# VH-VL binders against Uncharacterized protein Os08g0218700/LOC_Os08g12160: the designs that were tried, part 5

Target 1, 194 residues: Uncharacterized protein Os08g0218700/LOC_Os08g12160, of Oryza sativa subsp. japonica (Rice) (q6yue5)
Amino acid sequence: AKEEKPVVVLPPAAAPGEAPSADAAAFVRSCCDTALQADRDGSSFCYYHLLPYAAFFEGNQVKVAEVAATILSTNLWVYVDQLRKVQGGAGKGDPNLNACVDDFSVAAGENITREALQSLGRLAAAGNGKRSKEDLENAQKWIKGVEKPYNGGIGKASGCEIGYLFTYSDDLPAQKTLGYTFDTASSLINHIKL
Short names: E, the ipSAE of ESMFold2; O, the ipSAE of OpenDDE; V2, 0.75 times the mean of E and O plus 0.25 times the DockQ between their complexes.

## First folded at step 1 (VH-VL)

Design m9 (framework fv_mosunetuzumab)
Fold by ESMFold2-Fast, scan of step 1:
Structure m9 (fold): chain C 194 residues (1-194), chain A 120 residues (1-120), chain B 112 residues (1-112)
Amino acid sequence: as target 1 above (194 residues)
Amino acid sequence: EVQLVQSGAEVKKPGASVKVSCKASGYTFTSYGIHWVRQAPGQGLEWIGWISAYNGNTKYNEKFKGRATLTADTSTSTAYLELSSLRSEDTAVYYCARDEGYSSGWYDYWGQGTLVTVSS
Amino acid sequence: DIVMTQSPDSLAVSLGERATINCKSSQSVLYSSNNKNYLAWYQQKPGQPPKLLIYWASTRESGVPDRFSGSGSGTDFTLTISSLQAEDVAVYYCQQYYTTPTFGQGTKVEIK
């Protein structure tokens, strides 16, 4: 079966003019600063993109990772859609682009994304209870799957090189945010305490 | 613990088909891929193909395209290899093996193997 | 597509001595963008499936003794067993995963 766009659900964002509490905002800043440490630009990206969901987190770092993972999943599918449009037009016949479409389509796949997000949901629901090591490992495996095409493709001579897609950069705006959303989700997932 | 348990030995006549199963346990089946590799008696290893348990995508060694079919049943965590139009040179131990999911590279856990003998 | 050739076909090594197995690929399995060699090594004992020892040419799989090490880059790779033990008697296979996976023909390691 062909890959379908995953059904992803974000919690409600703050309404226009509805500011998060100082405590909720401080919690998001702390999570982002801890996870991304010396990466000032990445920490700022993390903060500003997760801030709208601050009320949802309720002091639970796993919920922060879950929202970040959901945003990554959405960005990843937008990127795949952009790659496919280029593949049908300006990039027709480009082997690097073809490899990138294949690799990112697999990484964006519905089943692996659904399992990772469900695993994060179970970790979040555990609260102060026993968190499953297997659920954390599921989320980490998904992140490694996304990392492989981003960093050079999967076992193919003409694997996906994001840098070699530079000629299509104006047609691939999601490529800029993919790195930030990947770093944010990966770092937050890797900072989950069991 | 991670286990891959394969179906038992098969004896087939030339021209028949065989279907080997590989039941996974101890991990989330849909997070990993399954490779199929065979080994003829006294010979080396030969890659047949790969199936993604997360989306059902397959890749085949050109030598086996049209004869091998890889499938997976997520409800039973079982992968299958069906090989048709059997010849005597298809006599081999057939292994299923798990990769780390997305990478079609190395195999961290292997099934015990299924001996398929093709003889008249 | 990529042909893997191992040498020697067999070798006999005394207990406690170093065993060296070579593997050559017909084209480079180094992916320049991530600087990784798409090469793995497996150990197979009689009547058993292969067991992963090393991936990415030099990364040891969890639980594999540190006497096993992999080295090399591009087309030339080596598996070294620094101090051969009795349980290391096996056939060793290299495998590339840069393209459609292919294996070397195997190197049989025996005790002298």
Scores: ipSAE 0.006, ipTM 0.461, lowest interface PAE 14.0, mean pLDDT 83

Design o1 (framework fv_ozuriftamab)
Fold by ESMFold2-Fast, scan of step 1:
Structure o1 (fold): chain C 194 residues (1-194), chain A 121 residues (1-121), chain B 106 residues (1-106)
Amino acid sequence: as target 1 above (194 residues)
Amino acid sequence: EVQLVQSGAEVKKPGESLRISCKGSGGTFSSYAMHWVRQAPGQGLEWMGGIIPIFGTAGYNQKFKGRVTISADKSISTAYLQWSSLKASDTAMYYCARDYYDSSGYYFDYWGQGTLVTVSS
Amino acid sequence: AIQLTQSPSSLSASVGDRVTITCSATSSVSYMHWYLQKPGQSPQLLIYLGSNRASGVPDRFSGSGSGTDFTLKISRVEAEDVGVYYCMQALQTPYTFGQGTKVEIK
């Protein structure tokens, strides 16, 4: 509520009966395998969640990263909404939860997300352009901002996610996919060629 | 009672793939991170990485990043450690351990029995 | 990475002796954890968060220290205490262990 949620639109997904072309599906698989080569489960998540948008990509890897980033931004805002509901109920008065809500709210904020998604859109739309490097750096900066609250729990006592927030897990269903949507978007963005 | 049960010993040749497992029981699997620790013959303990089952997100010791894959299947309370291409230097005892956080810090409270992996020609 | 160095690397004690093992970190840590690996067994938790004794661990075991220097003491060692003792920090990744202290009973 305090941070305006980003206005984000995914391209139309294929109808349940419409299979992507073999070429379109192979392109998604290749992008996911290249970006997430060290993480087989993450590569599979990437493939199956991006496959519905295969026709949209048209052999353009930046469009794959753009859709993945859009899915992450949606998942991240859903997660923030769930965190705020816990903050008003079961987690009321919990200083660690309050810090987590603040950190994720900033990362999910409209201006930061809009700037990153617009940068990816420009990279996808322009075959050439003087701002390509700056646009990639804007998207990478956003990913680093999201990574900070999300990854704080692994190997850090003050972490927002691992251990501490497990007490609220049943009230945070978006938490289950946050890691995969983050890894997918981050890896694809970092594999964009200028 | 919490128990971590690991898969049995493996004997492999260099270049072969392998996946070993660690099944949790007694406690809430998804409420804890699961970590992998290796011990080469006659050597000490070395942390490899871990996974948060709820998120499906793995973290790695930089030494092992890209060499192994850590994953988990929450529906059967099982964590995995996988190699795409084994090397003789992967010969070791591999332990899984549960990472507990009690507001003061993290520590490994329960350990599996270990899986011996031998890689030789 | 935070490196942990244990002293001594090995020791031989008689039943009833007091055993002292130290662990030094290259950077300040909030807590040190201690594990015992008996011959042919998995490591088992002895002391967590500096000074807390794990369930079932006899009160002859105690942990102390802060900052970069931590100590594990066994007030009266018993035959079943044979094994390798490891300190561990989990303040930041990579999580690290000391090189181990082998305790043998004469």
Scores: ipSAE 0.000, ipTM 0.453, lowest interface PAE 12.1, mean pLDDT 80

Design o10 (framework fv_ozuriftamab; at its last look DockQ between E and O 0.03; V2 from the best seeds 0.00; counts 0 for: pae E 12.7 > 2, grease 18.93 > 18.9, SAP .556 > .496, placed apart)
Fold by ESMFold2-Fast, scan of step 1:
Structure o10 (fold): chain C 194 residues (1-194), chain A 124 residues (1-124), chain B 106 residues (1-106)
Amino acid sequence: as target 1 above (194 residues)
Amino acid sequence: EVQLVQSGAEVKKPGESLRISCKGSGGTFSSYAMHWVRQAPGQGLEWMGGIIPIFGTAGYNQKFKGRVTISADKSISTAYLQWSSLKASDTAMYYCARDTYYYDSSGYEYFQHWGQGTLVTVSS
Amino acid sequence: AIQLTQSPSSLSASVGDRVTITCSATSSVSYMHWYLQKPGQSPQLLIYLGSNRASGVPDRFSGSGSGTDFTLKISRVEAEDVGVYYCMQALQTPYTFGQGTKVEIK
């Protein structure tokens, strides 16, 4: 089960057995399909994981991005906690793991995460009014920071080899989910209109 | 419908470099692990390693670590397996295989989609 | 590394026979996956997570087992079932396959 830190708060999910309205569900589907149009599986992940919050969105795409970003931040914090446990045990003394812990700890940092989520909250609150370009850029910078530890080119390796699924897979279940939550948040943030 | 299309057969001499490819279509490339599986002539299947393109970080079977590089280019939905210096013992059929979507899974990988294979022959 | 040993290494069956293949692991695994490699073809997924049949796989295939001992059964073997069957564990790295069981049809 995933635990959330107290500072990270998701809006209320739908009541047990309660289906969202057809309009609310259609809105989530349209947001996910637009943001992840070329990515069938990513669009599906987006839809099914954001659907429980459909009533909260009220036709506001920025609120969809805000919830996705909150889910990503939670997954990232869980991942860092898993990396630190491996660092204290099976991965003790591994310099690559130490680099991964450092990089993801920066990306998961409380201040940068809070600022990004607050920026998204301000964009959402603007509704149909003028949205701040600076607030959008803050959210995009955070996303770039999260992506950086994973980013590699042909013939180039990321610094996080031992944080990958294959070396400590049993101890890093959040790593698999992190890819999907990252794609969802990144795509939705990049589709915010000012 | 997910399809994996691998590059064509290669004939090389020991000491030469080589990169073979696996191009994905019909599904999400970035969020699923792409694996490389080797089969020496007349032998069974052996896992070499894999990469999740969104992570950019490859994992390896220790037997092959340092001998090959696994990489991916998300912009063209292609995964690569590369040797800096081939040896005769690298002669084998090489398959790429993709894991399935598993958001409610307990983290156990399985390979639903396989490429057609790339035969690599290394001889003097 | 978890080593997987399959039994038998090979068998010959007549169409309609029941075929049983076993896979034994050197340490406990939660799930076993099974693949079939037909002559001249890529491997294909048959069974995943112990007992789930992959899309398009006929009902005659079934998987069972837990801990260190797993079984693949073909209730009534068909001519098209000829090939090499492999079990696979993905509990820990390196992921490993069994040595394979060759199934020939008379």
Scores: ipSAE 0.005, ipTM 0.503, lowest interface PAE 10.8, mean pLDDT 81
Fold by OpenDDE, look of step 2:
Structure o10 (fold): chain C 194 residues (1-194), chain A 124 residues (1-124), chain B 106 residues (1-106)
Amino acid sequence: as target 1 above (194 residues)
Amino acid sequence: EVQLVQSGAEVKKPGESLRISCKGSGGTFSSYAMHWVRQAPGQGLEWMGGIIPIFGTAGYNQKFKGRVTISADKSISTAYLQWSSLKASDTAMYYCARDTYYYDSSGYEYFQHWGQGTLVTVSS
Amino acid sequence: AIQLTQSPSSLSASVGDRVTITCSATSSVSYMHWYLQKPGQSPQLLIYLGSNRASGVPDRFSGSGSGTDFTLKISRVEAEDVGVYYCMQALQTPYTFGQGTKVEIK
């Protein structure tokens, strides 16, 4: 173990109720490898990130996406809070930071997030049955909203350039984790098929 | 720093109901997995069950299933363990433990934080 | 449920001694943890997933093993290491603990 303080606290490494079996773990590995493909680091993060919840997936890939999205939502909330703190302090008046706060705040909106997660829940519940196109679109729309500030810049849909926040990195410990959780959730959601 | 504070010691009679609590503080806003572990006097540790508050679904050791209820209130970061009807055999120290998964630039780490314990004594 | 058996049940060591505790499972596990419960205190995590030291745990503690057999080693036991050590598997529910190993210092 490291003596350093952790940057971000993620969901626990153990699933409440049921710990991951070997088969459950293998399923998580498969889902992550499929979703992240050649991104070894991303796949690794995905695996260890979601392994604690392996017992809940029951061979349902949509459930994996649902959990990943749920985790992302919590990380978004944390990150937005950190951004706002910086916005009120060291980053006061920074137009780039303001743009990022705005975009991530929208993405982290409770109603929008809830709707997306509910959609994912319904998709998951459908199992091998008929999945709603509308629900899938809702989930995809949400994740695109999260992606928006990552693709920001001058002349773009978002004024947020997350790279500009590097100067505040010490005050934004959730940023890096958010990136990984976003990649994980995004990849898994985009791999959902009707 | 993550801290878990449990409710105070309880002295009860068989047949009485009881709910003990474990309040978490520190760390980021996330889905905490809170476990309950029992230790009878002079005995070892026994896992009772756990819950992720955001999901709201509790898992149980079958040994205790139906006798205890694990719940959580997200708004106050508190997990609960409750009995509808206590038995003398329920006399034990009860610990809550929170799983913590850390991520930094160098990798992943796991830690489990424990409460100070709640002594429950059930006697006629 | 997976049962864990620790060996020995108790031991007495001198400061600076090497201590070895073993944990045997009835079936193969991959999520073995080690805990120390010092007298009058709550358990604390020492090792997780077999070989990873928890944050703040001195490097004199090490974990190893796979399958059904796991080992906790203290390279140089100190007075503060007194307590009961438990192995725990988290591969499947219910999570189960070993019966504990009491470590005393001479």
Scores: ipSAE 0.019, ipTM 0.589, lowest interface PAE 6.6, mean pLDDT 88
Fold by ESMFold2, look of step 2:
Structure o10 (fold): chain C 194 residues (1-194), chain A 124 residues (1-124), chain B 106 residues (1-106)
Amino acid sequence: as target 1 above (194 residues)
Amino acid sequence: EVQLVQSGAEVKKPGESLRISCKGSGGTFSSYAMHWVRQAPGQGLEWMGGIIPIFGTAGYNQKFKGRVTISADKSISTAYLQWSSLKASDTAMYYCARDTYYYDSSGYEYFQHWGQGTLVTVSS
Amino acid sequence: AIQLTQSPSSLSASVGDRVTITCSATSSVSYMHWYLQKPGQSPQLLIYLGSNRASGVPDRFSGSGSGTDFTLKISRVEAEDVGVYYCMQALQTPYTFGQGTKVEIK
């Protein structure tokens, strides 16, 4: 079987320095506030990181979730690549790093990622009231897989404690945004209406 | 504008527990590392560890691992430093610190924002 | 851990003097950061990423260097520049500071 990065494509972002229309920006704000209402920092991240794609959404909340999931998958793959480079260099022999590489590699797997993104594409193409429960469940299963390394800690089966990776922070720039991209995608997916 | 406000000075006896806090305002809290820096009386600065609150777990200078707990509550934009059993050698000023911009690609930590410090005195 | 050694450990300067502080690392670091702790105050960022001045830092302060050897210069010291200057590396944990350079105005 082929271990390749899933091929995913973000829609065109607005050019640097160009602002989206007020209506498109308001829609993104509404989706983010609804999904992340209790988390002001998370809602702000959601808004500013999805705003460049605002013209693509056309009032479709599932398209917002689809773009958020695509950003998460890209960030996750980049993060796994960074982890593997550290594992071969400065982090050689670190059992926590080894466990984190293993857990995040499973989460970034091509098959589960492809299935989730294809399911989100089908949900976005379908109209409200016509969306498949199976497609939503596929996307949610992927989110649970991404969540697994974050539930590392004392007493669990995995030895990955992501906070101990501070020692490698220079080589792990994707780590700083990964939690936010996860929270954004997870919250938006869980607010999709069938 | 980022501001870090720490809890007030503490006077404790050896063996007592203590938790001090650092509350952030102005900007994003959850995605920026919050660090703790110790300064013993008449001495220099010593990094203790840090946390990125959105991940919920902490990293430590090995010297302090097992002696302190670093945590955060992102719902109230607050980081904590906690001892289960203080020693006289824990007498020091404790600062919280963080950088201003999470997303720069340099990947290097520098502490642009500092709290006012919390003096912890552990005697007799 | 990467150890940082500052030189001198202390100095006394007159207003208008040029002051030079060095920071030597036991292994190569990509960037050095510099902080000033004025008497009775929290540390404040002075120079970051080797040569960039933090907001509000006067142009009399400059940083330079690479590899293991870094320098902070004050072109014309002023009375408000009193305090302890620290270099810091964040390439490798534990992040470490130099032992400090105490600057006094005579």
Scores: ipSAE 0.000, ipTM 0.495, lowest interface PAE 12.7, mean pLDDT 82
ESMFold2 (binder alone), look of step 2: mean pLDDT 90; pTM 0.934

Design o2 (framework fv_ozuriftamab)
Fold by ESMFold2-Fast, scan of step 1:
Structure o2 (fold): chain C 194 residues (1-194), chain A 119 residues (1-119), chain B 106 residues (1-106)
Amino acid sequence: as target 1 above (194 residues)
Amino acid sequence: EVQLVQSGAEVKKPGESLRISCKGSGGTFSSYAMHWVRQAPGQGLEWMGGIIPIFGTAGYNQKFKGRVTISADKSISTAYLQWSSLKASDTAMYYCAREGYSSGWYDYWGQGTLVTVSS
Amino acid sequence: AIQLTQSPSSLSASVGDRVTITCSATSSVSYMHWYLQKPGQSPQLLIYLGSNRASGVPDRFSGSGSGTDFTLKISRVEAEDVGVYYCMQALQTPYTFGQGTKVEIK
């Protein structure tokens, strides 16, 4: 048994049943549609999951990316914890699972995640046109690190084979949302304007 | 409801190029791996490869590596299988099938695309 | 690559019969998945991860097994069960299918 990993602090969400302003909702829809290039399923996931934070964004697209990145980081921490539990149980002694635990542990690393989220926070706080290229690159580096564990994927000689990971699906519920939370955060970060 | 819709039947000559498609609808596209499975006339199922749209990661059965290209355009929820130069031995029914990140099995299949290569 | 061999290659059954299909792997796999391809149709998922029924699959279908030997059973075969049954492993690439078992109903 392990103590649950600390939750990342999200801004206040709207109360159940409370609708955001028309302008705030339209802004979230616009950010999601632009970032995901009319990918209907991805844009819908983005809109659905970010809409509760609409009042926080205040027309600032970087704040949208920051919240999406925070949700992704939480999903990654939960996923790594699930992988470690499988590693100690059903997947004990499995070299492919061990490689996946290692790769996702690096991607979910506390220091690199903190640096990325702090960089996004600085970008959000910056005045118009004074956003740091270095801060954007820090966030993009983190996103590439998350993508890396799947890069050895289907048919490739890699320790973290995607097909093999699916074998433990019942014990890895966070894996089901990982693609959506990754796609949302990655797309929004890559659409930040300097 | 999730649905995979494939492009129509093709009749080609050896040496010609071809690209067939598989469009996903009703659910998510980017969070699921899309695979290609072929079935030669009167034969069983054979895995060709797959792609994970959000990562752009494509993998291949070594038998087909270098002969085909698997790609995806997540903005239109479509996966592709492409040949640069067809052979008569490529004559088969081609299915796309969806594999979830946590599933390891194919929960939905396309209707199939019949490719006939003859001279 | 892991090769899957099904037995029998074909069978003929009467409605209400118990049907048993086996799938043998050349090396240990954690789970087996099973598909049915009805004449003129795409394959459809029956059983995943060894023993779980896919959505909409009747409870007359069951899967079992471990290691290298897996079994699909139909407790009381119906006319609509005609087709070719395939086992599949997705433990490692390349993903492989068995050669298929043809089930005909008298």
Scores: ipSAE 0.006, ipTM 0.485, lowest interface PAE 10.9, mean pLDDT 81

Design o3 (framework fv_ozuriftamab)
Fold by ESMFold2-Fast, scan of step 1:
Structure o3 (fold): chain C 194 residues (1-194), chain A 122 residues (1-122), chain B 106 residues (1-106)
Amino acid sequence: as target 1 above (194 residues)
Amino acid sequence: EVQLVQSGAEVKKPGESLRISCKGSGGTFSSYAMHWVRQAPGQGLEWMGGIIPIFGTAGYNQKFKGRVTISADKSISTAYLQWSSLKASDTAMYYCARDLRYYGSGSYFDYWGQGTLVTVSS
Amino acid sequence: AIQLTQSPSSLSASVGDRVTITCSATSSVSYMHWYLQKPGQSPQLLIYLGSNRASGVPDRFSGSGSGTDFTLKISRVEAEDVGVYYCMQALQTPYTFGQGTKVEIK
């Protein structure tokens, strides 16, 4: 099938050297600590990556999840592009790499990515109104789809063994952020309160 | 309590083979990556490579690829660094280090072994 | 390969001085990690993911920066802070360290 590039728009990040307000920064820390409470490393990654968008969140935890999901979506697209370049060059004829390209292309390029981001946008826009269970389920379904290729080597659920791609690490810089952006988005989405 | 315990100092001659070890405890060995970092006398730190025990895959700094082999034995929670033929330029302190995130820019070395001094001389 | 250059290469400080060490990368990295190697000891983690202090690291140590320029600061250096400080990137292989900054206390 034809893959569609997701339309991904992040809010403006703070300029380099510009500090968020203490309250805005504390909100990001609180959201990350709550979502990744048993994972100090993951909580720190969450805080550091989302801090540039602190002014955008306005005390709304769903906006935090939405930005994290948008970052994950971008990272997935970049990663698939890198995988395809390796497939055409250094990794020609590697069946494990071919399986990884296929699995991540499905996760990154499916209509489900667009639907999940739109669902998170609707949840965020609801504010103190009723949040849709269907929209939350759409976001959770997308995360489960991404989890399959991401954890496939550990769970043996897909043909892609991410650890094997260590051999191509120089050509796959997005691989190094994928695990953390996945953990951040997944945990924040799963902590959205209806 | 996490500990990485490395094998003792080695004095070897050029052309000899050598395998040094790094034994992990205090956590599931296969849930993290193990890396080797070299420090030549009076010099800085240089990453040699690492292994992800759960996948059995090793990655190398190209400078050392083909000159060393990195392996692991999950049954005894031990990682290895091996040379088939040592050179005088292999004289260095060798550290093992643990990485809980074997992929992602968040990879960092949270625990280090005490080091193994390898001296290669005639 | 991403090369990391630290500045200064060495410094001598008095107890209570503010120490600033910079690390410059040849291309953008997501995070910088910092290690301290005390004389005769293994390296130890000081700062990870740019600004997070490792367990047991005093709050006089802080990390900051983004893109290609990162900084490690010691607000009031103590005698126990002697050693060589290294920055490290793990965005892509080979993972690389800066050349080190030797900190001596007068």
Scores: ipSAE 0.006, ipTM 0.469, lowest interface PAE 10.7, mean pLDDT 82

Design o4 (framework fv_ozuriftamab)
Fold by ESMFold2-Fast, scan of step 1:
Structure o4 (fold): chain C 194 residues (1-194), chain A 125 residues (1-125), chain B 106 residues (1-106)
Amino acid sequence: as target 1 above (194 residues)
Amino acid sequence: EVQLVQSGAEVKKPGESLRISCKGSGGTFSSYAMHWVRQAPGQGLEWMGGIIPIFGTAGYNQKFKGRVTISADKSISTAYLQWSSLKASDTAMYYCARGPDYDFWSGYYYGMDVWGQGTLVTVSS
Amino acid sequence: AIQLTQSPSSLSASVGDRVTITCSATSSVSYMHWYLQKPGQSPQLLIYLGSNRASGVPDRFSGSGSGTDFTLKISRVEAEDVGVYYCMQALQTPYTFGQGTKVEIK
């Protein structure tokens, strides 16, 4: 399902073998360590995946959050694509899988994702003390919307109970990646200074 | 290096409630799947279920669904296995295990790579 | 549920022997995982996704197979390899283990 794919663009990554400057690398490490606190594996994931974009950040923490959010949106759409492939094959007719496809497709919606990423772009362009609280709240609302399908459980309106998807785990490699990309984007967004 | 530390051995009577714990240390807790595996005396390994703490929803082996509850508290990096009413047949060694080491590029879901030391639960009348 | 049957159920080997353990599934699985439980210890991962060695696992261990038939081989068994070996499938829930193969070193 390409029709509802999020409109996202990552900055160019560093060429293979190209090392970022010591200052640029230290900045990424600092942002990840601060956002993920004592969470060593989460901080390492953050650092590893954002380091290729270190030259783009220019000492701007909001740009780090923007790239992390873009990675999350891409990973979320890859996950929806994987869910739809399972829905057409091994999981055909499974009502819980159908509910999960529906719920994650809503969370990954092109319009919602575009608005959140544009809000982050405006925050990144604005100087300290001039960033819009409304733009930050838009990004935070999107993150809460992405989290909602993951928190679907027994007794909730959502029919998507992610634990049932353990049946299809070999066909859903992006599911594990989503946890790390979600924690990274959510934590970095919550550390934006207005 | 990630380590899983389980709560101590328990001796209970049928009908009693029990919750055992599995505490993660030395790494990220929330993004890894946490599984419970039982081993009855002199028997092999049996998967009971698992939870990914960031998702909050547990998956179960149907044999155990409704008889146990799997939960996690992300704020203290702890996963739980709980019985409302124990039976003699619940006597077993219970292991918690973390989902496999993560491939940062592909995100593949493999076996179980880190295991707790086990919690022996004895239920007798 | 996919049932896994291991063969043999037990064996005795001398240091330096080649050990072969098989695991048969009732339906096709994409990959097999292998675990070792040493006496008095928790299980430890040896092989994942059919043929990949887990961190710290010596080269003497190898996995192979596809479909319904999988094999774990120890090219030259050592004294520390004593224990019970389990295969496991994670293609569908419930995840299932084989009944185990006890390896003793004489």
Scores: ipSAE 0.000, ipTM 0.472, lowest interface PAE 12.7, mean pLDDT 81

